# VH-VL binders against q6p0a1, part 1

No score or structure here was measured in a lab: all are predicted.

Target 1, 160 residues: q6p0a1
Amino acid sequence: TQPHAGQPMDSTSVGGGLQEPEAPEVMFELLWAGLELDVMGQLHIQDEELASTHPGRRLRLLLQHHVPSDLEGTEQWLQQLQDLRKGPPLSTWDFEHLLLTGLSCVYRLHAASEAEERGRWAQVFALLAQETLWDLCKGFCPQDRPPSLGSWASILDPFP
Structure headers, positions and changes below count from the first letter of each chain, unless a header shows other numbers; antibody chains aren't numbered by Kabat.
F, E and O stand for the ipSAE by ESMFold2-Fast, ESMFold2 and OpenDDE, each averaged over both directions (binder to target, target to binder). V2 = 0.75 x the mean of E and O + 0.25 x the DockQ between their complexes.
[cut] stands for letters that were removed.

## First folded at step 1 (VH-VL)

Design s13
Fold by OpenDDE, look of step 4:
Structure s13 (fold): chain C 160 residues (1-160), chain A 121 residues (1-121), chain B 110 residues (1-110)
Amino acid sequence: as target 1 above (160 residues)
Amino acid sequence: QVQLVESGGGVVQPGRSLRLSCAASGFTFSKYAMYWVRQAPGKGLEWVAVIWYDGSNKYYADSVKGRFTISRDNSKNTLYLQMNSLRTEDTAVYYCARHGYTSGRYLFDYWGQGTLVTVSS
Amino acid sequence: QSALTQPASVSGSPGQSITISCTGTSSDVGGYKYVSWYQQHPGKAPKLMIYEVSNRPSGVSNRFSGSKSGNTASLTISGLQSEDEADYYCSSYAGSNTYVFGGGTKLTVL
């Protein structure tokens, strides 16, 4: 039974080696080298040599088991982020997870053949971007409210 | 055991429509992308279409784009191919095939026995 | 997309080794590791014999092997048997979630 990627793995049960992001430069190289989205909805690292490295293996595990592979799972993660909005800044791990989920949305948006599906991914991406902004400005934004990306979200009108 | 059974083939006139079905069993249908592949009589295999596991994305060969629609009902474990504006060159045995996926594999690991579509005047 | 190029036919005697080539472009065979080979007997569905250039599925004889060099993939059948007489098709991922097949090769066992 392949675990449905949508179960929030309790952050506590990530006992196996998915430590906090080590070597951010390597992670950047991995992401910069590019990912590919397959017909099963899974993201893969394009460069097999990079994927075989310790950071590459870590990223692979994140992409396979932590980053949602469907829209519903992504929306659930978004809801969790929204629930955390009034709390402290995200952990480094959660922040990385947020960024990778956003990146995942970009690939899925681009790959989407149906306009409706594309629009849904664009909307979720915009909302994740808003949550990113919210996290980054925690404690620094006036009235504890981040600037709204609403004006930019309108550019992502899923229904041209 | 994985089984794929195509149906809906027959003889039709050019310009008509036909709908093929593929009944899947022996695996979790909703977890796999599915394909249609066709083979004209005495000819080679031709990729026709793919549908994602959840039906979210569909891709077609240029030869059928705009005329054929791939779809699926995961609750019924069934794959479909709606064929409109049929042409004589669409005459073929149509196979449904499962996407074999393990650790990034791209392959057709299971095939049905096919259903014959004949487009003739 | 244009079909991958295969020889129309190959032949060999029992016990011999034969090789079937599959030539594509840098946008298919040369660009991806996702090359597969299928065996098809008359009136039967295709059967997967090789995937990802050189891997054998469970239940496929070790007499079948695959390789790739540049834009050409190859299927080798060693110790040829009468049951190997069939059509063989190569396939490759061609990008953008599309696939391409070769024209097929008829193998005759003499």
Scores: ipSAE 0.218, ipTM 0.731, lowest interface PAE 1.7, mean pLDDT 86
Fold by ESMFold2, look of step 4:
Structure s13 (fold): chain C 160 residues (1-160), chain A 121 residues (1-121), chain B 110 residues (1-110)
Amino acid sequence: as target 1 above (160 residues)
Amino acid sequence: QVQLVESGGGVVQPGRSLRLSCAASGFTFSKYAMYWVRQAPGKGLEWVAVIWYDGSNKYYADSVKGRFTISRDNSKNTLYLQMNSLRTEDTAVYYCARHGYTSGRYLFDYWGQGTLVTVSS
Amino acid sequence: QSALTQPASVSGSPGQSITISCTGTSSDVGGYKYVSWYQQHPGKAPKLMIYEVSNRPSGVSNRFSGSKSGNTASLTISGLQSEDEADYYCSSYAGSNTYVFGGGTKLTVL
């Protein structure tokens, strides 16, 4: 049969596409292609050929719609993760989201020009790393005693 | 109603400095990246500089790099352009423009009226 | 000076349609790069007419439409009116934090 002239449906109109994580090797290739922060604080894939593939479009949508674009949004999401510490391990999709948010913090830490802003991003990144270790430990150690990164007081205080 | 109002233009000699201001109202200024765009008399539009919503990053056209500095004060809803070592080719109307959040990357959704800078001996 | 190529002028009679082209490269217009279009009447600030290749902001007449094929974006104005007489600029993000405009096209309504 022949293609019709109507506008094609894209994968972003189907919720299942955003809930199905990509294989790690595909994620590595997309990240290796390079990311850049734009003026709106969003990460995007610089290689347009890779960005146009199904995995590239999925990553772009995750970065734009599910990874916080500013410090306040990142801190709010971090609080949600901390509220879930006693629950089961994160789904693969939520874990991927956690890792991508951490990656976003690294880019924003590197882009920050003021020492106070760098300190706030560094603190948030450290807390996300702690949540990552907690989640990994849920699968391999007691649910109430994850690996420690040190005193929470020192991590939660962004001022020396 | 989004409004952008430039000021600080004037006539100066080559090698001098001038500071432009852009007063913003009708939107949450601290959530938007801002641009300077210029237009020489009888010529087309030329991008000059961009500053991110929080002031964390600044980028410039090659023609002004090292001479111009974009800045912002989010507590005063004001965008600035410090222009040093002005040259005759910097003569233009200077517009401030807002980056739109409602669309894809890199559009200028609202513009000020412009302020004229004339560099002449 | 412009990084994108537009015709210097186009003309049409009232009620006709015209198309203004904006040609660049794969690094600024081609692929998934977004293109925007601006209308500027003499002595006035530019006004956004089209964003993301083909979208109209609120308050812009549906007589204005945009499209892209390869490295060329197009602005089409149907049902020409005397008020459409203006300069038109395309714009894009060309990578590496560089923003570009076309050289501009003067539309004359006969």
Scores: ipSAE 0.005, ipTM 0.524, lowest interface PAE 13.5, mean pLDDT 79

